# Miniprotein binders against q9h3h3, part 218

Target 1, 235 residues: q9h3h3
Amino acid sequence: EDGFTAEHLAAEAMAADMDPWLVFDARTTPATELDAWLAKYPPSQVTRYGDPGSPNSEPVGWIAVYGQGYSPNSGDVQGLQAAWEALQTSGRPITPGTLRQLAITHHVLSGKWLMHLAPGFKLDHAWAGIARAVVEGQLQVAKVSPRAKEGGRQVICVYTDDFTDRLGVLEADSAIRAAGIKCLLTYKPDVYTYLGIYRANRWHLCPTLYESRFQLGGSARGSRVLDRANNVELT
Short names: E, the ipSAE of ESMFold2; O, the ipSAE of OpenDDE; V2, 0.75 times the mean of E and O plus 0.25 times the DockQ between their complexes.

## First folded at step 16 (miniprotein)

Design GM10 (at its last look DockQ between E and O 0.86; V2 from the best seeds 0.85)
Fold by ESMFold2, look of step 17:
Structure GM10 (fold): chain B 235 residues (1-235), chain A 97 residues (1-97)
Amino acid sequence: as target 1 above (235 residues)
Amino acid sequence: DPEEKEELIEKLIELIRRALERARRLAEEGRVDEAKWLLIKARIIAYIYAEMTGDPELVREVMRESVEILREIAEKTGDPKAEEALKLAEEALKSVE
């Protein structure tokens, strides 16, 4: 058995959500201060629980950067969860289309590109590039997990405001690649997060809507983006 | 690994308790939006638990606690947002009970 890896990661993310965050907020902080902030808080050195010798003495759940145009708009998540309960008792089939319609109805439209990187220079460099793209306005909001004592890869999340806006999602992918990031990206609509749906679920729903690969096979230019729901190459 | 599954289950239960305790404190202070988001988080964690265990009862317990907390906020503040959130929580609970 897999040992419930997805559930473990989800639990860690929920715990992190409830701890303090380190935030660079471009809405209130001059862009010229970003480089100093990045140097002070590299994600490979910021520790989840405030280890000796780390930049932080207290627990940190997430390191985040908010762009100038960032406006929190989670939608009607409570209504989404209520409708989800009613749907499960209704006898209607639960499909990707059903989830999409729930998200639209309740305006829970945000989603995120995810990348997983080991601690070190590559992670810190990738995060710095993403953070600069956010402050410069090519991206709206991003966060990165701090270093956990258990080790393992860390995650960068780059949010978009509407997963149904395919062109907007692809524009975010392009901005991530322009920051020099070449690793695998996966895109998950937030509706799945709010309903606690991960890869191993009884409905066989796939929470990953898109996969983005940079130059697979060595000859392709730009991102190759696969629509996981329809098994169709978009780029 | 059964030991890791049991540890994860206990962690999920502890996270729910932490979220609900914090939501109740925020309710005592009349802080509607913050309490509501913690209740949303508690529900997410309960969904993860239900999928791992096949047991939906913790979701229903979180839903019942959410009604109690939202009722307290609505009574203390008179805030229309709290009253609307309470109505929605009551309707959701009725749909599964």
Scores: ipSAE 0.840, ipTM 0.932, lowest interface PAE 0.6, mean pLDDT 89
Fold by OpenDDE base, look of step 17:
Structure GM10 (fold): chain B 235 residues (1-235), chain A 97 residues (1-97)
Amino acid sequence: as target 1 above (235 residues)
Amino acid sequence: DPEEKEELIEKLIELIRRALERARRLAEEGRVDEAKWLLIKARIIAYIYAEMTGDPELVREVMRESVEILREIAEKTGDPKAEEALKLAEEALKSVE
């Protein structure tokens, strides 16, 4: 990623967060309706701004699926931000450990596996697999970005409740792989997002905690997961 | 690319404005949680701005506006959540002034 690509993607994500979402909520909608919903709103065809001929006439920020166990509890994000601002003012050293502690203190523990895919059948197929896994209870919540005018890569985000729960993070990776996804995955805690910390930052913090690579014929999980902070393979 | 940087900075400023304006409308409607989330997002965008420019002033501006919006909500609704959010926002603002 050259220059300000991360910040640009962040800005686009923030803009998308402010627009309406297309949501399948498994808590209120029968699972039998998922296939029809996926067919109606394939991510490769849903447009960010509701272009003529798209399934959506109005802007769509995200397409999302909520599982039966989904809870929108994000913790004390406002308190987290306040503590972050105070920490910066204090001049104390800021480390990954500092952010982890802030996240724990304010109960902001969610994180996500990220995958970037080109628009098309592969994206729609991947999304359908993830959506099914969410509805079936293997995953809790996922979202995918709609198609941009520029035809750039779309992102699928698969969330976990606790980035400090290594087993939970690995289980989500396994579920993603079981859904047939073979691309590179990166795991990012939401605490970094809430504090505006991206790849290029003055504290040299890396927002990516884990990287998953697909492995043919390998371990039962079908992936090799690297702890980026410690440079250790977990699988 | 300086031009790309400038365009992105302008986009960030516009997104902050939009978030704050929407938060204010939601505040007028008494939609506390939704307003609060937009203020959080405005602050995130301001953090990105500060990192890109080295100028923290926009963060402080967003914090000031957030206090005003949360005060309006608290006064209008009497919602304890709004009062708590306001208190926290005021404390945060004091910490950076």
Scores: ipSAE 0.862, ipTM 0.942, lowest interface PAE 0.5, mean pLDDT 93
Fold by ESMFold2-Fast, scan of step 16:
Structure GM10 (fold): chain B 235 residues (1-235), chain A 97 residues (1-97)
Amino acid sequence: as target 1 above (235 residues)
Amino acid sequence: DPEEKEELIEKLIELIRRALERARRLAEEGRVDEAKWLLIKARIIAYIYAEMTGDPELVREVMRESVEILREIAEKTGDPKAEEALKLAEEALKSVE
């Protein structure tokens, strides 16, 4: 992509991962406290590096909500990275299939639905809907980026436990749509993130497995989910 | 664009430096899991750097520094998790050198 946008966003995400997070953890915090927390920390107002005029004076990397049943299953990421390095020096072909096999072997199975929204009411409303779905148990975990640039879009990431579980991925899409989200969603396995593979890469791999588009037909609400790898409509 | 690319590369190098420095501090505190995650993050940043530059040497440098940090944790704590992480890091480095 032009201007190294994907690499720049990846660098910003890595920096954000290393800064403090604002977390609502439903495993230790009563669900009744969520609405007050959402009102205190709307993502359109929380600033990336802190500001006296914002809810935070110190840097915030991510704003996250953990569901009551959330149990992080990162798998063996160290083993995945070691195997990836060995694969590159082996001269063996690097394809979507080989990355899938490495992910399965090392149990690095999580993935996420991504949506990008401009700062403002629609972002805050979307995040509140997602956060409530997480706390109520329809989704497991989600995070949203703070405001880093005036006019720049922010990202909401909604995680699933297993990118190879197509039904689970589709169920998460349905829950996102039920929360009132109508924008384009794309799904990326975390294995690509842990290996530093983004849109422009030497192997011409597409890290996006699924794409969801909102479609309102007649009186029914729904989405159309495309399997990018096989070019197959799933819904 | 070339200047923006060079600025981004410098930012990636600085992020690796910060991650490794934080990992060393956490290692001194015996915080194995947190130190291990910072080393994983440093490796990801190095992969992005390698893809942008075509130069894999920074990945190997991060691998070498990770071995040193994990060795220090393992020696200070005797934690089996640190010892297993060290063994894996040493095997990974050996596979690329």
Scores: ipSAE 0.833, ipTM 0.929, lowest interface PAE 0.6, mean pLDDT 88
ESMFold2 (binder alone), look of step 17: mean pLDDT 80; pTM 0.746

Design GM11
Fold by ESMFold2-Fast, scan of step 16:
Structure GM11 (fold): chain B 235 residues (1-235), chain A 97 residues (1-97)
Amino acid sequence: as target 1 above (235 residues)
Amino acid sequence: DPEEKEELIEKLIELIRRALERARRLAEEGRVDEAKWLLIKARIIAYIYAEMTGDPELVREVMREAVEILREIAEKTGDPKAEEALKLVEEALKSVE
């Protein structure tokens, strides 16, 4: 990474979280309406700050799809942040194990698979596949960034409930691959996001736990998944 | 690039200001969950700022603001979750000050 790319992306994500979201909520909206909603709000055309020529005239932070069985549990994020602040002044070592334990103690267990795609048909097609998988129950929830004023790559985030549940994380990867996604995926626990930990941090923590690469051929489940923390191939 | 870094720092400070201002407004309206999430966001932004600058003071400033806002929420609503959050942030702030 060059310059302050990670910090810029983090700042934009925080700003996006505070702006309105476009949501297809399968808990209250019939699945039959999804295709029309996807056609109305393709992420390559939805603009971050609104434009009379785009699907939105007002700012949009995120475009999201909630599954029928989606039941969010963010845990005690305020307790996590308080404990993190105290830990930093305690003199105790800060390691991946320490962060994992804080996350478990405060029930801040969610995480996400991330993919970055250029605006255009490929992005819209990938998002449609993910959204259908969410509505059909293979994934729980996902969101995609709108198009930035200057262009640039957009991100699709596919969430799982528990980053310590390796099988659940791998099942989400399989569902993403089954939806036709072939690009690189990386998995980040939300605990790192809530603590503002990006790639270049003073504790040398790696916020990415897993990488998934599309697998040519059929012997694997459509991808090779690497445990980044332990440098171990999982599939 | 020093210019790029300075622009980003200004953006982070403005985002914190907006988050705290909106949190205070939502707290006054009794919208406790939304106010709590804005306080969480403000602290995340302050953590990013601290890493970029090496200066933890803004984190402590945001914690003090969070204590004040959470105290107002707890006093007005009696919400046990707000009271628990307040106690946790107060204890953390006492340990870092």
Scores: ipSAE 0.738, ipTM 0.871, lowest interface PAE 0.8, mean pLDDT 87

Design GM12 (at its last look DockQ between E and O 0.89; V2 from the best seeds 0.86)
Fold by ESMFold2-Fast, scan of step 16:
Structure GM12 (fold): chain B 235 residues (1-235), chain A 97 residues (1-97)
Amino acid sequence: as target 1 above (235 residues)
Amino acid sequence: DPEEKEELIEKLIELIRRALERARRLAEEGRVDEAKWLLIKARIIAYIYAEMTGDPELVREVMREAVEILREIAEKTGDPKAEEALKLSEEALKSVE
């Protein structure tokens, strides 16, 4: 019913990746500078294509915070894409297990928790909480989209190193909740992103692996996490 | 909505053009790893296009252009990274024959 929303969001994310990023890199910048940086670049005010009236005059694709221990490793994405193309012509079945195996074989293991929030104080407050958790070492890396020209929801992405490491994925969820985040979170392995697989795809694959809902008194982590594929509650 | 779909398709094609043009420029500057990432992004966009249209031809065109860009840089510079990326791109293209 939503037309081509997933494809539009994917196209915009690819365009954003190719434009400059505003980065707070805790590997080279003292943690004491974070609050000033957050005040200078609140995501509800940073405009996607630049505006003299906003914090930026030039286009900004993403606003990101890199943790002190962040060591980027995307794996062999070129090999993953080649193997994916070969798989499609091979006649072998394409299932979640097949994609998981391709990801493992090519070391394309990263994934991300996603949250979508309307522009405004609540978005800026949520991003500040996530950014502080990254700089303090509870999370590794995160980014948030700038405000689109016509408005609309913005996305915060919180990355983990290995989507097959369930405990690591759950630890990230716990850290997000500890930062005060109460909205719905969904977890997507980057392998689906690199293969252009979104909600509407011909293989009927679900790129969302986990879903987290805030629950006061439900768990020690403050959330209920569901494994979407197996329909099993993990917390 | 056919108009909405056609506008999105035009946007995807323009993004591929931007990615390939930037990849060629970066490769000519010796920034082979960054060029490889733009080629990866072009393939992702082509995959999205293929799912929307049911037509895999654009994926194959992007694969051919990646081979041409990497071959030109490998021949001009002898860069081992460009040569390795070229081999992988050529094998990928052959696998879809």
Scores: ipSAE 0.806, ipTM 0.904, lowest interface PAE 0.6, mean pLDDT 88
Fold by ESMFold2, look of step 17:
Structure GM12 (fold): chain B 235 residues (1-235), chain A 97 residues (1-97)
Amino acid sequence: as target 1 above (235 residues)
Amino acid sequence: DPEEKEELIEKLIELIRRALERARRLAEEGRVDEAKWLLIKARIIAYIYAEMTGDPELVREVMREAVEILREIAEKTGDPKAEEALKLSEEALKSVE
C-alpha cells in the first residue's frame, strides 16, 4: 500500500483536474478583490466534494490564481505522448536525457515547485502569500488542493514556464521564499506528469529535478537548492 | 495490500471511463480543444495503470477509443486541429500494434 502512495495521489490529481476549479484570474479581476476572495475560499475550508457547511456546495478540484502575465502554453502534449509510445517500442534506452529531449522537441517545458502542508492556519497563510505574489507579478500561476479528508496534507503547486531555464526556476524559488515560505520545496517538470511517470517507475527515472531547502543561517531570502540529476548544489 | 491495489486499479479504470465519455460528449458538440485535453488525461491515467499492472492493454484500448472520437470530431467539423490530432493518434496506435 505504501508502494502505491504516488499512484494514489496521481489518480486523485487527475480526478481533481477534471472537476471544476475555483479561480482568481488577475487578467480579468481587479487585484483589490483578492483579499475578499482568499477569505471566502481558504484551502483548509474549501472541500473536495462540497461538504455541508463549506464555502462550496459542489465539488472543487483545485483552487487557483492566474497572474496578470499568465500565458497558458502546455505545448504539444499529444505529440509528446505519441513520441513516447514510439520510443518505448524502439528498444532505445529511456534516460533523464531522453525525457528532457522529448520535452524540448515538443515544447512541453512547464514545471512546478511543490510544497505539502497540513490543513489549518499555516496552509491558509502560505497560500495567501503565494496568491499575492502571483497577483503582484512575482509568480505567474499557482494552485492548491482543497481539503479532501480531515488531517491529510494538501499541496500548493507554483508553476514555471520552462524547466530548462534554470535561472527562471531559481527565481521562482526566491519569490516563494520572499512570500515567507520556509518548508521543503520539490520541483517536477510537467513532462513526467503527462507521461504518467512517478517515483516508482520501471525506468528508475527521478521526476524531482530540484529540491529547495530554506537556508537558516543565510539571508532571509536564501535557499539551498540541490540538482537531483547531478547531485550538485546550485546555491 | 492487494485489496488497496485492486481498489486503486478500479478507480483508474473509472476515471478513464469518465474522461472518455466526457470527451465523446465534447466531440458531439464540436469542442475540439476540450475533447483533446480529456483524451490526453485518459492516456495519462492509462500510463499509471500500465506501470502498476505491467499490462499495456488499457493504454492501447484508450488509444483506439481516442482515434474513434477524433475521427468523429474531424468529420463533423473539418477543423484542422482535429484532423492533425487524428493523424497523430492513428500513427501512435500503428506504432504499438
Scores: ipSAE 0.837, ipTM 0.927, lowest interface PAE 0.6, mean pLDDT 89
Fold by OpenDDE base, look of step 17:
Formats: C-alpha cells, sequence, structure tokens
Structure GM12 (fold): chain B 235 residues (1-235), chain A 97 residues (1-97)
C-alpha cells in the first residue's frame, strides 16, 4: 500500500458503515435459506450505490452473515477513545503493548481476518464458503464489501471475539482455510480501527498482528501463520 | 500526491458532517445506541484527519458536537445510557481542552 491507500480504504469503510447492510442472521433465519440468499446477493454483483441492474436498488455498505452465537458486544469503545485522547495529551510513549492494555481495560477485544479478492466467481465462492462456516458455527460473524464502481478488490472480514486469544485467532484461520480460501490473510484488532490507527501513523504502530499464508501439504491447518509483532511462526 | 491528499481530506470532512447530521436525527428520534455509534465513527474519521494533517482541532470539534447531541438526547429521553455517554464525552472533552 503506497501513499494514502490505507486512509482511503478506511474512509470507504467508514462510509460503508453508515449505509444499510444486507444481513443474513442465522439467529432468526433458517439455515436452509442461506443458499437462496447467497444466490440473490452475490457480493460481486451487489453494488455499493445500487447501480441499475444490480440486485440492490439502494446503497449497501456491507453484506454480512451473523452466526447463532453472534453478540454485537463491542465493549466500551467510547471509554477507549477517551483514554486514547488522554494518553496522547499526556505525552507518554505509545507502544503496541499500550494499545493492548487499553483494549483489555475497555473490553474492546474483537479483531478480524481480512482477505482482498477481485470481483467475480472466486470472491462469490469464497464468500459462500465463509457464510456457510458462520451459519454452521465454525465462525461467529463475517462481512464482505459490495462491488465498487471502479471494480477494485473487495474485502471479506471474518471476526473473532478476542485478538489476545491466539488459539481463537488460529482456529478462525483454520476455519477460513477449511472453507477453501487460499489467499493471503491479515489479522487486525478492531482497537486500531476505533482509534484511527492505520499503516502509516506517527507512532509507528503496525495494525496487522498476524499474517496467514496458505501452504499445500503442510501442517494440519493448511496455513503458515506469522506473528508480525514478534516475527515468529505460530504454526 | 497532494491532490489526492486534498481530495481524501475533503472526503473525510464530508463523512464527519454526514455522521454528525445522522446522529442528530437519530437523537431526535431517541435512538441512543445508533446515535452513539455514529458519534464514535465521526471521532474515528477525525482521528484519521488529524493524523493526515497534523491538526487535532477537528477531533475537538467532533467531541464538542458529540456532547451537544448527547445532551439533547439525555434531556429528551432521560435514558441512563445517554446520560452515561454524555458524562464520558464531557470528561473526554475536558481532557483535550
Amino acid sequence: as target 1 above (235 residues)
Amino acid sequence: DPEEKEELIEKLIELIRRALERARRLAEEGRVDEAKWLLIKARIIAYIYAEMTGDPELVREVMREAVEILREIAEKTGDPKAEEALKLSEEALKSVE
């Protein structure tokens, strides 16, 4: 990512968050309806602004699937932001450890595996696999960005409840790989998003904690996961 | 690219405006949780702006507007959640002024 690409993507994500979502909620909708829903709203065809001929006539920010165990508990994000602002004013050093502690203190522990895919069959297939894994209880919640006018890459986000639970993060990676996804995955805690911390920041904080690469014939997990902070392979 | 940077900055400002306006409408409707989330998002966008420009003033402006919106909700609804959110926002604002 060169220049302001990260900030641009962040702005687009924030804009998308303000628009209506297409949601399949497994808590209220029978799993048997998932295939029809996926066929009705393939991510490669759902357009961000409801273009003529798209499945959606109105703007769509995200397409999402909620699992049976999904809870929208995001912790104390407002308190987190207040503490962050106070920390900046204090002039104390800010480290990844500082952010981890802030996240723990305010119970803002969610994070997500991210994958970027070009629009098309591969994206729709990947999304269908993830959606099934969510409905089947292997994953808790996922979302995918709709197609942009420019035809750029779409992002699938697969969430975990606790970025400090390394085992849980790895289990989600395994579930994603089991769904047939072979692309590069990066894991980012939501605390970085809530504080506006992206790739280029004055504190030199890296929002990516883990990287997963698909490996043929390798470990039972089918991926190699790197801890970016410690530069250590976890699998 | 300076032009790209300027366009992005303008986009950020517009997104903040939209978020705050929507939050105000939601506040008028008594939709506390949804309003609160839009204020959080406005704050995130303001953080991005501050990082890009080196100017924290927009963060303070968003925080001031958030206090006003949350005060309106708290007065209108008497919702304890709104009162708590207001208190937190007021305390946060004091910490950066």
Scores: ipSAE 0.864, ipTM 0.942, lowest interface PAE 0.5, mean pLDDT 93
ESMFold2 (binder alone), look of step 17: mean pLDDT 81; pTM 0.761

Design GM13
Fold by ESMFold2-Fast, scan of step 16:
Structure GM13 (fold): chain B 235 residues (1-235), chain A 97 residues (1-97)
Amino acid sequence: as target 1 above (235 residues)
Amino acid sequence: DPEEKEELIEKLIELIRRALERARRLAEEGRVDEAKWLLIKARIIAYIYAEMTGDPELVREVMREAVEILREIAEKTGDPKAEEALKLIEEALKSVE
């Protein structure tokens, strides 16, 4: 992870957002159809730009599952971006706190837990667990990247509706762990994504707000969650 | 690696071009919300470019093109969201020019 990896990943994510998505929408599709859909579209086999030998012949940007109660609310992203452009000329400090305030003012509150996994059966198994948790109501919405030509790691994103709601963010982490996920998780508020803040930024901001590491023992399938903005260990 | 950096810069410029072209087409079709999301994406890509190069001019160029597209939407549809977005971008652009 040196060079311009974060910027390359950001560019790929923007391109993916502009291409068609494969969606299982539990608001309009019976939960009983999920297992067949997961078998038809395993993320390790769905190709980014399509291939007659894969499940898709056309480009796919993302593979997503929407929960029965999912109601998207992106807030005022255009107002957020305009305020960000003004903030940069104001001389006011650019800190996690000031970004949090901009996000609240413009109601841009969503965020996501991220996990990166190599293509293969472990990725497909992890995605199936997450998708079932979404359809069963333990999570609200999730998406996974298709397989890139270069064969790099794929990303699963599990969204929460309000990054300022610590309890909600931690409940999502618990649900992810309950689905059998043991890998490193990082949490990124969408405000950082909309402002183009990634690893190499001039304000030296950490692009993730929380970090979750799996732990055994104690309360069983718990995890150690770190609040990186405030340098506080959460449990 | 300077070659890898130049390749990524070319990719970012191409993504902006694609986003703005699609935004214009969708605006002409009256698909206002989709057009606005492409303008949001173009600005994100311009921010990444500005951080990599230290050059904010592409951000201003994208803002100027967004103003023109939103003005067309507002004139053709009277959409209050497009009118408000136009006002916000024009004020931001005025603050940097």
Scores: ipSAE 0.696, ipTM 0.851, lowest interface PAE 0.9, mean pLDDT 86

Design GM14
Fold by ESMFold2-Fast, scan of step 16:
Structure GM14 (fold): chain B 235 residues (1-235), chain A 97 residues (1-97)
Amino acid sequence: as target 1 above (235 residues)
Amino acid sequence: DPEEKEELIEKLIELIRRALERARRLAEEGRVDEAKWLLIKARIIAYIYAEMTGDPELVREVMREAVEILREIAEKTGDPKAEESLKLAEEALKSVE
C-alpha cells in the first residue's frame, strides 16, 4: 500500500490550489442561498477528480466559503520568495525567528486553523457549521478538501488575517468551538506554504504554532489552547 | 519505491509546466496578479523537485521563465509592484549562476 510523503502531500496541495474551486461568496450571494448550496455540495460527496455519480463531473480542488467582509491580502509573496532564496544562499541559520521576520517584512501574515475528519456525516455537519459562521460574520473565510479517490481524512481550513495577532487567532478558535466543533485543531502560518516548507522538520521547525482541544468547564471559550512553540497554555 | 518516486517526479514536472503555461496566458490577458501567483507556485514545485533529484537546473529554468513573464507584465502594465517583483527575480536569478 502507498504511504504519504511530504513531497506527495506538497504536490497534491499545489494541484488542488490550481484546480477549480466551488465557492459560496457571501460578498455577492445572499445568505439565504447557503443551505441549498451546502446540500448540493457536501464535502463527503464532492469528488476530487469528478465522477458522474457525484455532485461534480469535473475536478474540484477546494470547496470554499468567503465571508461578506473577506478581502484577500496575501502580502508581497514574490518579495518573500526572493528573500527566502537569498537567505538559503547566505549560509545564515534558518530558524523560526528568521522566517517570522521574513513574513512580517513582506506582510505575508495569514494563517489557518486545521481540522481533519473522516468522510461522512460528521465532516458534512462540521463544514456546514463553519460555513454558517463565515456567512454570519463570525469567521472570515474557510475551505474544505473534496473526497480523494482512495479515501482518507479530509481537511477543513479556517483562515485568520494575521498569525502574529494571538488574540485574533484565539477569537477564531472560539468561533469554531461556538459552531459546535469538538475535534482537535492545529494552527499553521501560510508563510511556510509559500516558502515550500512542507518538510519543516528539515530545519527542525515547529510545524504548528497552536493546538486547541475541546474542554468542558473552567474556560468560557470551551477549549484549551496551547502555544506549541513555547509550550505555554494560553487558556 | 523507485516507481512511486518516478511517478511523483513526473507529476511535479507536469505541475510546473501547467503553472508556467497558464501564467504566460494570464499575463497576455492582462491578469497580472493571477500570473504572478502561478510563477510563485512554479518555483515552489521546482524547489521540491530539486530536493528530490539533487538537480537544481529546473529551478534556474523556472526563474528564467518567471523573469521573462514578469518583464512582459511590467512593460505592459507599468505596475510598480510588477517592476519591483521583476527586479527581485532578476537579482535572485543572478545569485544562482
Scores: ipSAE 0.331, ipTM 0.657, lowest interface PAE 2.8, mean pLDDT 82

Design GM15
Fold by ESMFold2-Fast, scan of step 16:
Structure GM15 (fold): chain B 235 residues (1-235), chain A 97 residues (1-97)
Amino acid sequence: as target 1 above (235 residues)
Amino acid sequence: DPEEKEELIEKLIELIRRALERARRLAEEGRVDEAKWLLIKARIIAYIYAEMTGDPELVREVMREAVEILREIAEKTGDPKAEEQLKLAEEALKSVE
């Protein structure tokens, strides 16, 4: 058992979504200001609930960077949730295919590559690389969690538009690797997040669709990507 | 483990209450998109609670609150999209009862 770690992290993420975010928005802010912003708000030093000794005195839920061409399209999440509730009452089978179809029907297609890093230089360096890739147009949007009171790992989320578009998912992985990131990456569609589906669910659904592992000298891509849902190696 | 589970359940209930209270306030202020996102968050938390406890009642309670808040938004704004979302939310609630 993981001691309800997934549920606890999900609850923390929901709480973080409800608190203010620190945002570098490349749609309205010159790219030349990014380095100063990154220096002011390194994620290893920004505290979740504020601290006189940190860059923030007030709570911060997320630190985010929006690309110049970023145009949010979350789809019809309320319709998705209503359909999910009806589906559970209907007695129809709940499978990965059924959830995929619900996501398509309601245009809830976004998803994210996730990486977990301990607070410190490596986290701040990884985030800076991701943020620059977003501002330069190689990625669309990303966010990173602030430092928790308990000092656990922090998460960087790099979003893509369509989890069913394998090429797009792989292109984002390539951009992350090009930024110098070598840790394990896992990909989660937002549909699973919006439906509260985590590893320990009654339908035995795997919310992690893709997994990326760095290869020092193996792949031309620099990583091995697996489609976990279909047990298919993509690279 | 039982104590940790109990603490997490209490945290989930508090997050739902906070989300719904903030959603009502934002709806009253005309900040309707922010209010709708808080309703989405409340439902996610209720789903997590239901899986942990086996009790779907909080999901139904959140659905009822969402209907009331969406009705307020629709009445206040006259937004056709809000009226459509209200109708769908009412139908969803009826299907689980």
Scores: ipSAE 0.672, ipTM 0.835, lowest interface PAE 1.2, mean pLDDT 87

Design GM16
Fold by ESMFold2-Fast, scan of step 16:
Structure GM16 (fold): chain B 235 residues (1-235), chain A 97 residues (1-97)
Amino acid sequence: as target 1 above (235 residues)
Amino acid sequence: DPEEKEELIEKLIELIRRALERARRLAEEGRVDEAKWLLIKARIIAYIYAEMTGDPELVREVMREAVEILREIAEKTGDPKAEEKLKLAEEALKSVE
């Protein structure tokens, strides 16, 4: 853990959540408008706090695409947070299994594949591929961070509705790879985000459940997916 | 870096203040679900603060503030949804105090 990077990123994400989003909502907008929208708002050019020279003059927290079949279900996050606070005062061990049980009990099941890319053509191309996969129904919903004032990598988040559904998580990975993405992907359940659990936590929990690496060779080229917590190869 | 840590802590406190202030305004406008999400975000930021500092007091302070905001919503609107969220927030606060 260097320089509180995870905490800074978490703080930036929370601030971004509270600022306006640029959204392409395929539930109400024709798919034929997507290419024009992507050309208007490439993530490498959309600035976090606005700039007269960029596509936005006002702050933008996130750039998002909602699929036609996207049905948001956040579960009972307030109940989850209350139960988490009670768990901490109970003296019971806090383990991945305990958090999983808490998430299931409160129906807080969503999670996301994360990829970090430098601002530029590759980021914009990757986002366009992901956005098209969402609008075409291979993925449910995705978002990408705007360009930070200081620069640095931007993040693309691709959500799945149930982190306990391993097959669904792997299916999303396959769709990401089919869209042409070859960079490292990591998968994080939203339960960890809602509880403020990041890399350097006192419970020594690994908030990253899965890691996907692009694999070349063999008869079927694809990704190698690792269960990070148990160090088990899934594919 | 102590300077970097202090700067981040100040930023987290300001984010909590901003979230709670916006929650109160949205609640006043009857936008209960949006207010609820800002209360959830404030609590996440407080968790990050607690993990960084080892001090859980700010979490409890945010919980108390959330109860007051939800109480005002419930009293002003009579909305059963607001009353339900108030009950949950009160129970949560009692469990940690």
Scores: ipSAE 0.724, ipTM 0.864, lowest interface PAE 0.7, mean pLDDT 86

